VHH binders against EKC/KEOPS complex subunit cgi121 (cgi121). Designs and how they scored, part 35

Target 1, 174 residues: EKC/KEOPS complex subunit cgi121 (cgi121), of Schizosaccharomyces pombe (q9p7j3)
Amino acid sequence: MILPLFPETQVHVFVYENVSNCAAIHEQLISQNPIYDYAFLDAATILYKKQVYSAIIRALEDRRDEQMKTKTIHSEVILSLSPKTEISSAFRQFSMTKKSKNIVVVKIDSKLTEEEEFERLDKLVEGNRVEFSDEELQKLIDFKVLKKNYKLDPSTLENPLASILSSIALRGYS

## First folded at step 20 (VHH)

Design pm1 (from pl1 with D106E)
Fold by ESMFold2, last read:
Structure pm1 (fold): chain B 174 residues (1-174), chain A 123 residues (1-123)
Amino acid sequence: as target 1 above (174 residues)
Amino acid sequence: DVQLVESGGGLVQAGGSLRLSCAASGFTFNAYAMYWGRQAPGKGREWVSGITWRGRSTLYASSVKGRFTISRDNAKNTLYLQMNNLKPEDTALYYCAAGIFPFSTEFSDYDYWGQGTQVTVSS
């Protein structure tokens, strides 16, 4: 994937359903194993491709401008999904946990083709890859979690895209 | 009601300059990326420039790069296009657009559109 604003930054996003080894992946992430240098998101929190790309674009803009709040670009993506500035809250709300069932995985600054990156990632994740699409994401979302994470009221739940993306845009500025 | 109202168009001599404005209302301006497009006589729409929600990133079509400058003032809910060294081929209806997604060069990703302001560059 090539983003118009960041043409030299290669980004890949993968979606897995029915993941059986999230606990093992989580252990590798806390041990900072460089093989696991991805953003692992809980798919229960992700409804739209644009939600993920909005967070990626914000993280990349903040990195370029030396305004990142976290240590890595992948952790910055996790923060950028959040409407709140508190880093710990963003990770609790959006990161894959040991109990996650479905995940969205983001690789930024990849030096590999999508297929090569998939081959590497597939050795790490025990689950079924599905297309990164709004159709597939809609099957995996937990709307109760989404409502809580973005404080969506009943009037916005029918078309939450603008509310969600506004939250990503306005974190720290509203 | 959402409104995007362009102004600042007119007739200008080749080599001249013009500054377009787009006044926005009815939505949270600083949550939206903003864009300029144009439509020349007998042609389809052409993407001209875009700017992210806080103005930190911009992009230009190659045909205008170095001559046009997009900017925004979020305190005034206004988008601008400074057009320098204008050429007859810049003659077009210029319109602004807004999209909640932080940056796209695809018109199908945009949410709101202005009616446009005519720019005519005489040789």
Scores: ipSAE 0.849, ipTM 0.928, lowest interface PAE 0.7, mean pLDDT 94
Fold by OpenDDE, last read:
Structure pm1 (fold): chain B 174 residues (1-174), chain A 123 residues (1-123)
Amino acid sequence: as target 1 above (174 residues)
Amino acid sequence: DVQLVESGGGLVQAGGSLRLSCAASGFTFNAYAMYWGRQAPGKGREWVSGITWRGRSTLYASSVKGRFTISRDNAKNTLYLQMNNLKPEDTALYYCAAGIFPFSTEFSDYDYWGQGTQVTVSS
């Protein structure tokens, strides 16, 4: 996928359910294996496609403007999902863990087609690919975690999308 | 109540300039991407320009690129459109819009719309 604001940047997003090797993937990430150059998110924390894309756009803007807070664009995407400025907090909130079952995987700066990228990623992830859609994400979400991550209350839950995206947008303003 | 109120429109000669403003209220302005659209007589609504919530990124329709400049002042909750070298084909009702998702050129992704300000460019 090509974002209108970043036409030179190829972005791919994949969703996997019932992943059996998250612990192994996590170890590779810790080891900074370049083959695992993705943003691995816990699907339990992602409710909307626009949530992911908002974070991506923010991260790309920050990279372009040389204002990234993290070392890599993929880690910046993870940070950009968070309403908190602390990197460690963002990772605890949104990053895939060893205990994750369902994941969202983001690839930025891909030189491959979506299918080609999938073929590579499929060798790394032992799970079932599902469509990247709000419908599928809704099946995987943990609302308790979501509410906690974005401090959603009955008022903000009236429009969860707006509340979540506002939190992403306003990070650093509070 | 959410409000987007456009101003600055009017009659101008070809080659002239106008600066449109859109005053926003009733929502967290700096959390929204902002956009301009326009509708000429007998035509459908046309996307003109957009700007992200922090004002760091902008995009323009090919028809206005190089002539129009979108900007925003988050402290004033105001969106602007500087229109230079205006042409008769720029004649339209200009709308301001807000969208919580940054960034989309699709009107269906926008959450709020103004009532518009008329821009008329005479030959």
Scores: ipSAE 0.913, ipTM 0.948, lowest interface PAE 0.5, mean pLDDT 96
Fold by OpenDDE, fold request of step 21:
Structure pm1 (fold): chain B 174 residues (1-174), chain A 123 residues (1-123)
Amino acid sequence: as target 1 above (174 residues)
Amino acid sequence: DVQLVESGGGLVQAGGSLRLSCAASGFTFNAYAMYWGRQAPGKGREWVSGITWRGRSTLYASSVKGRFTISRDNAKNTLYLQMNNLKPEDTALYYCAAGIFPFSTEFSDYDYWGQGTQVTVSS
C-alpha cells in the first residue's frame, strides 16, 4: 500500500491468527535479528485498520522530520499507537508478547510486492493469515485491553474509532 | 454543537489573491486532519487540499499546487487556505472539512463539513 502523504514509502500490513511461535518470534526480536525487521503487534490491542495507519502516518512524519523517539521506524509505529509518551509503556500496551495468539505485522519501506513480502513473512510466522480488515480485527480484539490502553469509558465507547484516533493524535500534547 | 464556518471568499480578478479561513468549534480541533474542497457550478465536488492534525504534512490537488497553501493554527482552532494567482476556473464554493483519520483524500472519510464560502474569479 502507498500512503498519499508518503508516495515513496511502501507499507504492508498482515494479520495472523492462531500463531504458535510467538515466543520464538519474540526471542528473535530481543536479539535484534534483522530478518525480523517488522513491527509485531498484539492483535488483541488493534480494533481498526485506521488505528494502524494513523500510527504509521505519525511515525513516518516523525521520521521525515527527524523527530523519532525510538531507534527504528517499526518501533516508532508501536510508540505511535500509544496515548502515552513512554516507549516502554507503548511496547507493553501494543507489542506482541510471548503469550500472544494473534498478531498484526507491519512492514515499512518494503522493496517487495505484498505477495512477495507475505511469502517472506510466512516463513517466520507459524499461523493462519487473515484479511487485514475491521471485520477480522474485531474478532481478535480484547475490549478489556483496548479500554485500558486508551482509557475508554462509556461515553467514548459510543464512537471508539474517534476516541482511539484522538488518543493517538493527542499523544504528547496534553 | 460542531461548527465549521468558512470566511474570506469574494470577488477577485484573475491573478489576484484571497485567504480563506475556517473557524472550528464543538470538537477537538487538533485531533483532526483538515481539508478544503470546492464545488463549481454544474460540477461535482473537487478535493483541493489537506493538512494533518499537527500541521506537519500537506497535500494539494494538481490543479492548485504551487498556487494554494493550506495551514492551520491549532491554538485558534482555525484552518486557512492562501490562494494566489487565482484563475477563473478556481471559481467555486469552497468547503472546509474535518476528518478524524489522518490522512485521506476521500470525502467519505470526513466527519464534519462547513457551509462553504463563495470564491468568484473574473477574467
Scores: ipSAE 0.910, ipTM 0.947, lowest interface PAE 0.5, mean pLDDT 96
Fold by ESMFold2, fold request of step 21:
Structure pm1 (fold): chain B 174 residues (1-174), chain A 123 residues (1-123)
Amino acid sequence: as target 1 above (174 residues)
Amino acid sequence: DVQLVESGGGLVQAGGSLRLSCAASGFTFNAYAMYWGRQAPGKGREWVSGITWRGRSTLYASSVKGRFTISRDNAKNTLYLQMNNLKPEDTALYYCAAGIFPFSTEFSDYDYWGQGTQVTVSS
């Protein structure tokens, strides 16, 4: 995908369900293996495509303006999902863990087509790829986790899009 | 109750300048991307310009780039469009819009719309 504000930056997003090797992937991320240079998110925390793209756009804007708080663009996407400024909280709340079952994977600055990036990623992830769509994301979300991460009240949980995106926009400013 | 109220339109001679304002209320202004669009009589809506939440990124339609400048003042909840070197083909109803998604050139992604202010450029 090419974003209007960042026309030289290719972004790919993949969703996997029933992932059997999250523990192995997690060990590779801790080891900083460059083959695993993606943002690996727990799908239980992601309800909307726009949620992911909002975090990506914020991270890219912050990188361009030299305002990143983390070491890599992929870690900055993870931070950008959070309503809180504390980096450790953002990773705890949104990153894939050893116990995760479903994941959302983001690649920024890809030099590959979506199919080529998928072929590379598919060698790393043991699970079933599903479409990156609001329909598929809604099957994988944990609404209790969503409510906790964004401090949503019960009436907002029926249509939380604006509350979630506002939280991403306002981190550090409200 | 959400309101977007444009002002600053009017009649101006070709080569002249106008500054449009869009006063916003009823939503958290600095959480929204803001946009200008225009519609000439008998034509569809035309995307003009957009600006991200905090004003750090902007984009312009090629027809206005270099002549128009979008800006925002988040302390005053106000969006602006500085229009220089105006041409008769700039004659249109100009309206502002807001979207919670950080930036899109697609009108279907926008959440709120103003009623517009008329700009008429005489030759």
Scores: ipSAE 0.832, ipTM 0.920, lowest interface PAE 0.8, mean pLDDT 93
Fold by OpenDDE, fold request of step 21:
Structure pm1 (fold): chain B 174 residues (1-174), chain A 123 residues (1-123)
Amino acid sequence: as target 1 above (174 residues)
Amino acid sequence: DVQLVESGGGLVQAGGSLRLSCAASGFTFNAYAMYWGRQAPGKGREWVSGITWRGRSTLYASSVKGRFTISRDNAKNTLYLQMNNLKPEDTALYYCAAGIFPFSTEFSDYDYWGQGTQVTVSS
């Protein structure tokens, strides 16, 4: 996918359910294995496609403007999902953990087609690929975690999309 | 109640300039991407320009690129469209729109719309 604001940047997003090797993936991330150059998100924290893309756009803006807070664009995507400014908080809130079962994987600056990227990623992730859609994400979400991450209450839950995206947008400005 | 109120339209000669404003209220303005669209009589609505919530990124339709400038003042909850070197084909009702998702050129992704301000460019 190409975002209108960033035509030179190709983005791919994949969703996996029932992943058996998150712990192994996590170890590779800790060791900074370049083969794992993705943003690995816990699907339990993602409710909408637009949530992911909103974070991506924010991260890309920050990169363009040389205002990234993290070391990599993928880590910046993770940070950009968070309403909090603390990097550690963002990772705790949204990044894949060793205990994760379902994940959303984001690739920024891909030089491959979606299918080619998938073939590459499929060698790393032991799980079932599902469609990147609101419908599928809704099946994987942990609402308790979601509510906690974005401090959602009954009023803001009337429009979860707006509430979540507002939180992303207003990080550092409220 | 959400309000988007456009102003600044009018009659102008070809080559002239106008500055449109869109005053927003009833929602968290600085959390929304903002857009301009336009519709000429007998034609469908045309996407004109968009700006992200922080005002750091902008995009323009090819038909207006280099002539129009979109900007915003989040402190004033106002969106602007500076239109220079206007052409007769720019004649249209100009709409302001807000979308919580940054960024989309699809009208269906927008959440709020104004009633529009008329811009007429004479030859």
Scores: ipSAE 0.913, ipTM 0.948, lowest interface PAE 0.5, mean pLDDT 96
Fold by ESMFold2, last read:
Structure pm1 (fold): chain B 174 residues (1-174), chain A 123 residues (1-123)
Amino acid sequence: as target 1 above (174 residues)
Amino acid sequence: DVQLVESGGGLVQAGGSLRLSCAASGFTFNAYAMYWGRQAPGKGREWVSGITWRGRSTLYASSVKGRFTISRDNAKNTLYLQMNNLKPEDTALYYCAAGIFPFSTEFSDYDYWGQGTQVTVSS
């Protein structure tokens, strides 16, 4: 996707299902291994492409304006998904864990084409790539987790997009 | 019950200025990106400008850059377009629009549209 406000910033998003090595990836993230410099999200928390891109756009705007709250752009994407300002809550609620089965992986500032970045990432992730699409994301979401993370009531669960994106927009400003 | 109501249009001589306003209600204004589009007689809609929900980022069509300034006042739920050095080619019906997605130049990503205000620039 081309981001009109950040045309020189190359962003790639990948989705993997049936990932068998999340525990190994998690260990590398804790060790701060630079080869794993991506945002690894639990797909159970992601329902829309626009959810991910909204967090990316917020993180990029905050980086440009020197308002980031976390150390890296990828950690800032994770924070930006959250309706809450607490960094630890955002990571607990949205990051891949050792027990995750399906993941969404974001690369910001890529120097590679999408396919070249995929070839690098595919060496790190043991799972099956699927299309980054609302159709595939809907198969992987856990609606109970989504409802809890964004405090959705029954009336908004039928059309939750605006509520979710409002939460991303308004964190820290409501 | 969403409303976007444009005002400030009118007839102006080439080289003149106008300020358009778009009063918004029925949605959480500061959660939305806001936009101006225009439609000239006999032409399709043209994207003019956009601004992110807190006003920190803006973008302009090349045809208006340097002459038009988009801004917003979130306390008043109002979007503005300052239009300077107007040309006959700027004659159009000007629409504001809102989108919950943080920023897009694609009309299909927008959620709400106003009815428009006419701007006519005479030679």
Scores: ipSAE 0.844, ipTM 0.926, lowest interface PAE 0.7, mean pLDDT 94

Design pm11 (from pl1 with S104T)
Fold by OpenDDE, fold request of step 21:
Structure pm11 (fold): chain B 174 residues (1-174), chain A 123 residues (1-123)
Amino acid sequence: as target 1 above (174 residues)
Amino acid sequence: DVQLVESGGGLVQAGGSLRLSCAASGFTFNAYAMYWGRQAPGKGREWVSGITWRGRSTLYASSVKGRFTISRDNAKNTLYLQMNNLKPEDTALYYCAAGIFPFTTDFSDYDYWGQGTQVTVSS
């Protein structure tokens, strides 16, 4: 898809469930294999599409303004999901782990159609693709992890979307 | 109690300028993208401009690009719209809106709306 603020940047987001090779993918990421140039997120930490897109937008703003805190746009997306400024914390909170079963995969600066990108990614991920929707994300979320990541309490849980997106927006704000 | 209160509208001649303000209260202003929309008599609401939560990015409708400037002062919880070289077709009720999701031109995704301020441009 194309974001209104970044018309020259094509973004694709995919969701996989029952992924059997997260450990293998993780190893490739650690080795910085360029074929795995994506942001791999643990689906257990993602509740809304808007959560992902908010992070993407912030990351793209950072890149445009030459203010990225991380080395790659995809790592910046991961950082942008976090209410914390520490990169290591953001990765611990939101990045796919070896133990992950369901993942959200983000591709920035795609030169391919969604279908073509999927075909490429499908060679890397051994799992079932599901729709990128709030409905499907809700099935995969771990609320314990979500509450921990964003420090949600009974008050902020009244409107989780607003609380989460506010946390993303206000990270590092002074 | 959330409030968005627009001001600065009025009657101006074609080629003139106005500066609209939108004072926000009752929510965390810094966490929201802000937008301007307008509605002319007998027409639907038209998207005018938007700005991200920290003011780093802006977007304008083609009809106002180059003439209007959106800005915000987060310390004052205020959104602005500087309108230059006004035209009769700019005549409308101008609305301020807030949305927790940056960035969208879809009105249905906005969370809060003001009551609007009238801008009338005479030929």
Scores: ipSAE 0.906, ipTM 0.944, lowest interface PAE 0.5, mean pLDDT 96
Fold by ESMFold2, fold request of step 21:
Structure pm11 (fold): chain B 174 residues (1-174), chain A 123 residues (1-123)
Amino acid sequence: as target 1 above (174 residues)
Amino acid sequence: DVQLVESGGGLVQAGGSLRLSCAASGFTFNAYAMYWGRQAPGKGREWVSGITWRGRSTLYASSVKGRFTISRDNAKNTLYLQMNNLKPEDTALYYCAAGIFPFTTDFSDYDYWGQGTQVTVSS
């Protein structure tokens, strides 16, 4: 995918369900293995495609303007999902953990087509790929987690898109 | 109630300049990307320009790039379009729009629209 504001930056997003090796992936991330240079998100925290793309756009804008708070663009995407400025809170709330079951995986600055990137990622993730779509994301979300992460009012839970995207937009500026 | 109210339109001679404003109320302005579009008589809508939440990223249609400048003042809840070196082809109803998703050129993704302000450029 090519974003209109960042035409030189190729982005791919993949979704996996029933992942059996999150603990192994987590160890590789801790060791900073460059083969694992992706953002690994817990799918229980992601309800919309626009939620992921909003975080990506914010991270890319901050990278361009030298305002990133974390060491990599992929970790910056994880921070950018959060309504709060505390980095450790963002990773705790949105990042894949050793106990995660379903994940969303983001690759920024890809040099590969989507099919080529999938081939490489599929060697790393032991799980079942599903479509990156609102329909599939809604099957994997934990609404209790979503409500807690974004402080959603019961009155907004029927259609929380604007509340979620506002939280991503306003972190550090509200 | 959400309102987007454009102003600053009028009649100008070719080569002239005009500055449009879009006053916003009823929503959290700095959470939204903002856009300008235009519609000439007998023509479909044309996307003109867009700007992200804090004004750090902008994009322009090729027909206006280098002549038009989009900006926003989040303290005043106001969007602007500075139009320089105007041409008769720029004659149109200009309208602003807001979208919660930070950037798209697809009109169907926008959440709010203004009614527009007329710009007429004479030769």
Scores: ipSAE 0.846, ipTM 0.921, lowest interface PAE 0.7, mean pLDDT 93
Fold by ESMFold2, fold request of step 21:
Structure pm11 (fold): chain B 174 residues (1-174), chain A 123 residues (1-123)
Amino acid sequence: as target 1 above (174 residues)
Amino acid sequence: DVQLVESGGGLVQAGGSLRLSCAASGFTFNAYAMYWGRQAPGKGREWVSGITWRGRSTLYASSVKGRFTISRDNAKNTLYLQMNNLKPEDTALYYCAAGIFPFTTDFSDYDYWGQGTQVTVSS
């Protein structure tokens, strides 16, 4: 995908359900294995495509403007999902863990087609790929986790898109 | 209760300048990307320009790039369009819009629209 504001930056997003090897992937991320240079998110925390793209756009703006707070663009996406500035909280709340079952995987600065990137990623993830769509994300979300992560009250849970995207926009500025 | 109110339109000679303003109320302005669009009489809507939350990224239609400048003042909840070197083909109703998703040129993704201010450029 090409974002209008960042036309030279190719982004791919993949969704996997029923992932059996999150613990192995997690160990590779801790080891900083460059083959695993993606953002691995817990799908229980992601409800909308626009949620992911808003975090990506914020991370890319911050990179361009030399305002990143983390070491890589992929870790910056994880931070950018969070309403809070604390890096460790963002990772605890949004990153895939050893116990995750469903994941959303983001690649930024890809030099590959979506198919080629998928072929690489599919060698790393033992699970079933599903479409990156609001319909599939809604099946994988944990609404209790979403409510906690974004501090949504019952009145905003009926239509949480604006609240979630506002949190992404306003981190550090509210 | 959400209001986007444009002002600053009028009649101007070709080569002249105008500055449009869009005063926003009833929503959290700095959480929204903001946009200008225009519609000439009898024609479809044309996307003109957009600006992200804090103004750090902007994009322009090729027809206005280099002549128009979008900006925002989040302390005043106001969006601006500085229009320089105006041409008769810039004649249109100019309207602002707000979208919670930070950047799209797709009008169907916008959440709020203003009523517009008329700009007429005579040759």
Scores: ipSAE 0.846, ipTM 0.919, lowest interface PAE 0.7, mean pLDDT 93
Fold by ESMFold2, fold request of step 21:
Structure pm11 (fold): chain B 174 residues (1-174), chain A 123 residues (1-123)
Amino acid sequence: as target 1 above (174 residues)
Amino acid sequence: DVQLVESGGGLVQAGGSLRLSCAASGFTFNAYAMYWGRQAPGKGREWVSGITWRGRSTLYASSVKGRFTISRDNAKNTLYLQMNNLKPEDTALYYCAAGIFPFTTDFSDYDYWGQGTQVTVSS
C-alpha cells in the first residue's frame, strides 16, 4: 500500500489468527533479531484498519520531522497507537505478548510486494493469515481491552472510531 | 452543533489572489485532518487540498499545486486557503471539510462539511 502523504514509503499490514509461537517471536524481538523488523501488535487491541493507518501516518510524520521518541519506525507505530506519552505503557497495552493468540503485523519501508512480504513473514509466524479488514478485526478484538486502552465510556463504545482516532492524533498535544 | 463556516470569497480578476478562511466549532479541531474542495457550476465536486492535524503534511490537486497554499491555525480553530495567480477555471464554490482519519482524498470518508464561499475569477 502507498499512502498519499508518503508516496515513497511502502507499507504492508497482515493479520494472523491462532498464532502458536508468540513466545518465540517475542524472544526474537527482545534479542533485536533484524529478521523480525516489524511491528507486532496484539489483535485484541485493534478494531479498525483506520486505527492502524492513523498510527502509521503519525509515526511517519514524526520520523520525517525528527520527533520520534523510540528507536525504530516500527516501535514508533506501537507508541503512536497509545493515548499516553509513556513509552512503556504503550508497549504493555498494544504490543504482542508471549500470551497473545492473534496479531497484527506492520511492515514499513518494504521493498517487496504484499505477497512477497507475506512469504517472508509466513516463515516467522505459526498461525493463519486472515484479511486485514474491519470485518476480520472485529472478530479478534477484546472490547474490554479496547475500552480500557482508550478510556471509552458506554456511549462512545457504540461508535468508537472518532474517540480512538482522536486519541492517536492528540497524544502529547491535548 | 458542528459548524464549518467559510469566508473570503468574492469576485477577482484573473491573476489576482484571495485568501479563504474556514472557522470551525463543535468538534475537537486539532484531532481532524482538514480539506478544501470546490464545485464549479454544473460540475461535480473536485478535491483541492488537504492538511493533517497539526499542519505538518499537505497535499494538493495537480491543477492548483504551486498556486494554492493550505494552512491551519489550531489555536483559532481555523483553516485557510491562500489562492494566488487565479484563473477563470478556478471559479467555483469552495468548501472546507473535516475528517477524523488523518488523510484521504475520498470525499465519502469525510465527517463534516461547510456550505461554501463563492469565488469568481473574471478574465
Scores: ipSAE 0.849, ipTM 0.922, lowest interface PAE 0.7, mean pLDDT 93
Fold by OpenDDE, look of step 20:
Structure pm11 (fold): chain B 174 residues (1-174), chain A 123 residues (1-123)
Amino acid sequence: as target 1 above (174 residues)
Amino acid sequence: DVQLVESGGGLVQAGGSLRLSCAASGFTFNAYAMYWGRQAPGKGREWVSGITWRGRSTLYASSVKGRFTISRDNAKNTLYLQMNNLKPEDTALYYCAAGIFPFTTDFSDYDYWGQGTQVTVSS
């Protein structure tokens, strides 16, 4: 995937369900293993493709402008998903945990095709790849978690996209 | 109610300049990406330019790149389009649009549209 605003940056997003080795992946992330240079998101917190891409775009803008709050572009993506400015909060809200079952994986600055990147990632993730689509994400979402993360109320639950993206957009500005 | 009201259009000679404004109301302006499009008589709608939520990123159609500048004032809920070195082929009805997604050139993803302001460039 090439974003119009960032034509020199290739982005890939993958979704895995029934992942059996999230704990192992988590340990590698803690140890900062460069092989695991991805953003690993808990799929239970992601409802829309546009939610993910919004975070990616914000993170890329921050990197370009040398305004990142985190160490890596992938961690910045995680932060960018959150309406909160605290990094620790963002990670608790959206990052894959040892207990995660379904995950969304984001790769920034990929030098590989989507298929090649998938083959690489498939060696790291023990689960079933599904389509990165709103339909599949909707099957994996935990609405309780979503409502908590974005402080959604009954009036916004019918179509939470605007509220979610607004939260992402307004982080640190309202 | 959501409103996008364009202004600043008019008649100008080739090589001249205009500055369009789009006043937004009824939604959280700084949470939306903003765009300009245009439609010339007998032609389809053409994408002109876009700007992200915070105004940190901009993009232009190749036909206007280097001549047009998009900007926004979130405190005033206003979008701008500075148009320099105007050409007769720039003659069109210029529309302001808003989209909740941070950036897209696909018109179908835009949520709100203005009524447009007419720009006419004479040769």
Scores: ipSAE 0.906, ipTM 0.946, lowest interface PAE 0.5, mean pLDDT 96
Fold by OpenDDE, fold request of step 21:
Structure pm11 (fold): chain B 174 residues (1-174), chain A 123 residues (1-123)
Amino acid sequence: as target 1 above (174 residues)
Amino acid sequence: DVQLVESGGGLVQAGGSLRLSCAASGFTFNAYAMYWGRQAPGKGREWVSGITWRGRSTLYASSVKGRFTISRDNAKNTLYLQMNNLKPEDTALYYCAAGIFPFTTDFSDYDYWGQGTQVTVSS
């Protein structure tokens, strides 16, 4: 996918369910294996496509303006999902863990087609690919976690999309 | 109540300039991307420009690029459109819009719209 604000940056997003090797992937991320150059998100924390893309756009703006808070664009995407400014908090809130079952995988600056990138990623992830859609994300979400991450209450839950995206937008500004 | 109120439109000669303003209220302005659209008589709505919630990124339609400048003042909850070197084909009703998703050129993703301000450019 090409974003209108960043036409030279190719982005791919994949969703996997019933992943059996999250612990192994996590170990590779800790060891900073370059083959795992992705943002691995816990799908339990993602409700909308626009949530992911909002974070990506924010991260790309930060990179362009040389204002990233993290070391890599993928870690910046994870940070950008969070309403909190602390990097550690963002990772605890949104990053894949050893216990994750379903994941969202983001690739920034891909040199490959979506299919080629998928073939590469499919060698790393042992699970079932599903469509990156609000419908599929809704099946994987943990609303308790979502409510906690974005401090959603009955009033904000009337429009979860607006509440989530507002939280992303207002990080560091309140 | 959500309100977007455009102002600054009027009659101007070709080559002239106008500065449009859009005053926003009733929602968290700095959490929204803002946009300008326009509609000329007998034509469909045309996307003109957009700006992200922090004002750090902007985009323009090819027809106005280099002549129009979009900006925002989040402290004043106001969106602006500086229009220079105006042409008769710029004649239209100009609309201000807000969208919670930053960033899209799809009108269907916008959440709020103003009533518009008329810009007329004479030859």
Scores: ipSAE 0.903, ipTM 0.943, lowest interface PAE 0.5, mean pLDDT 96

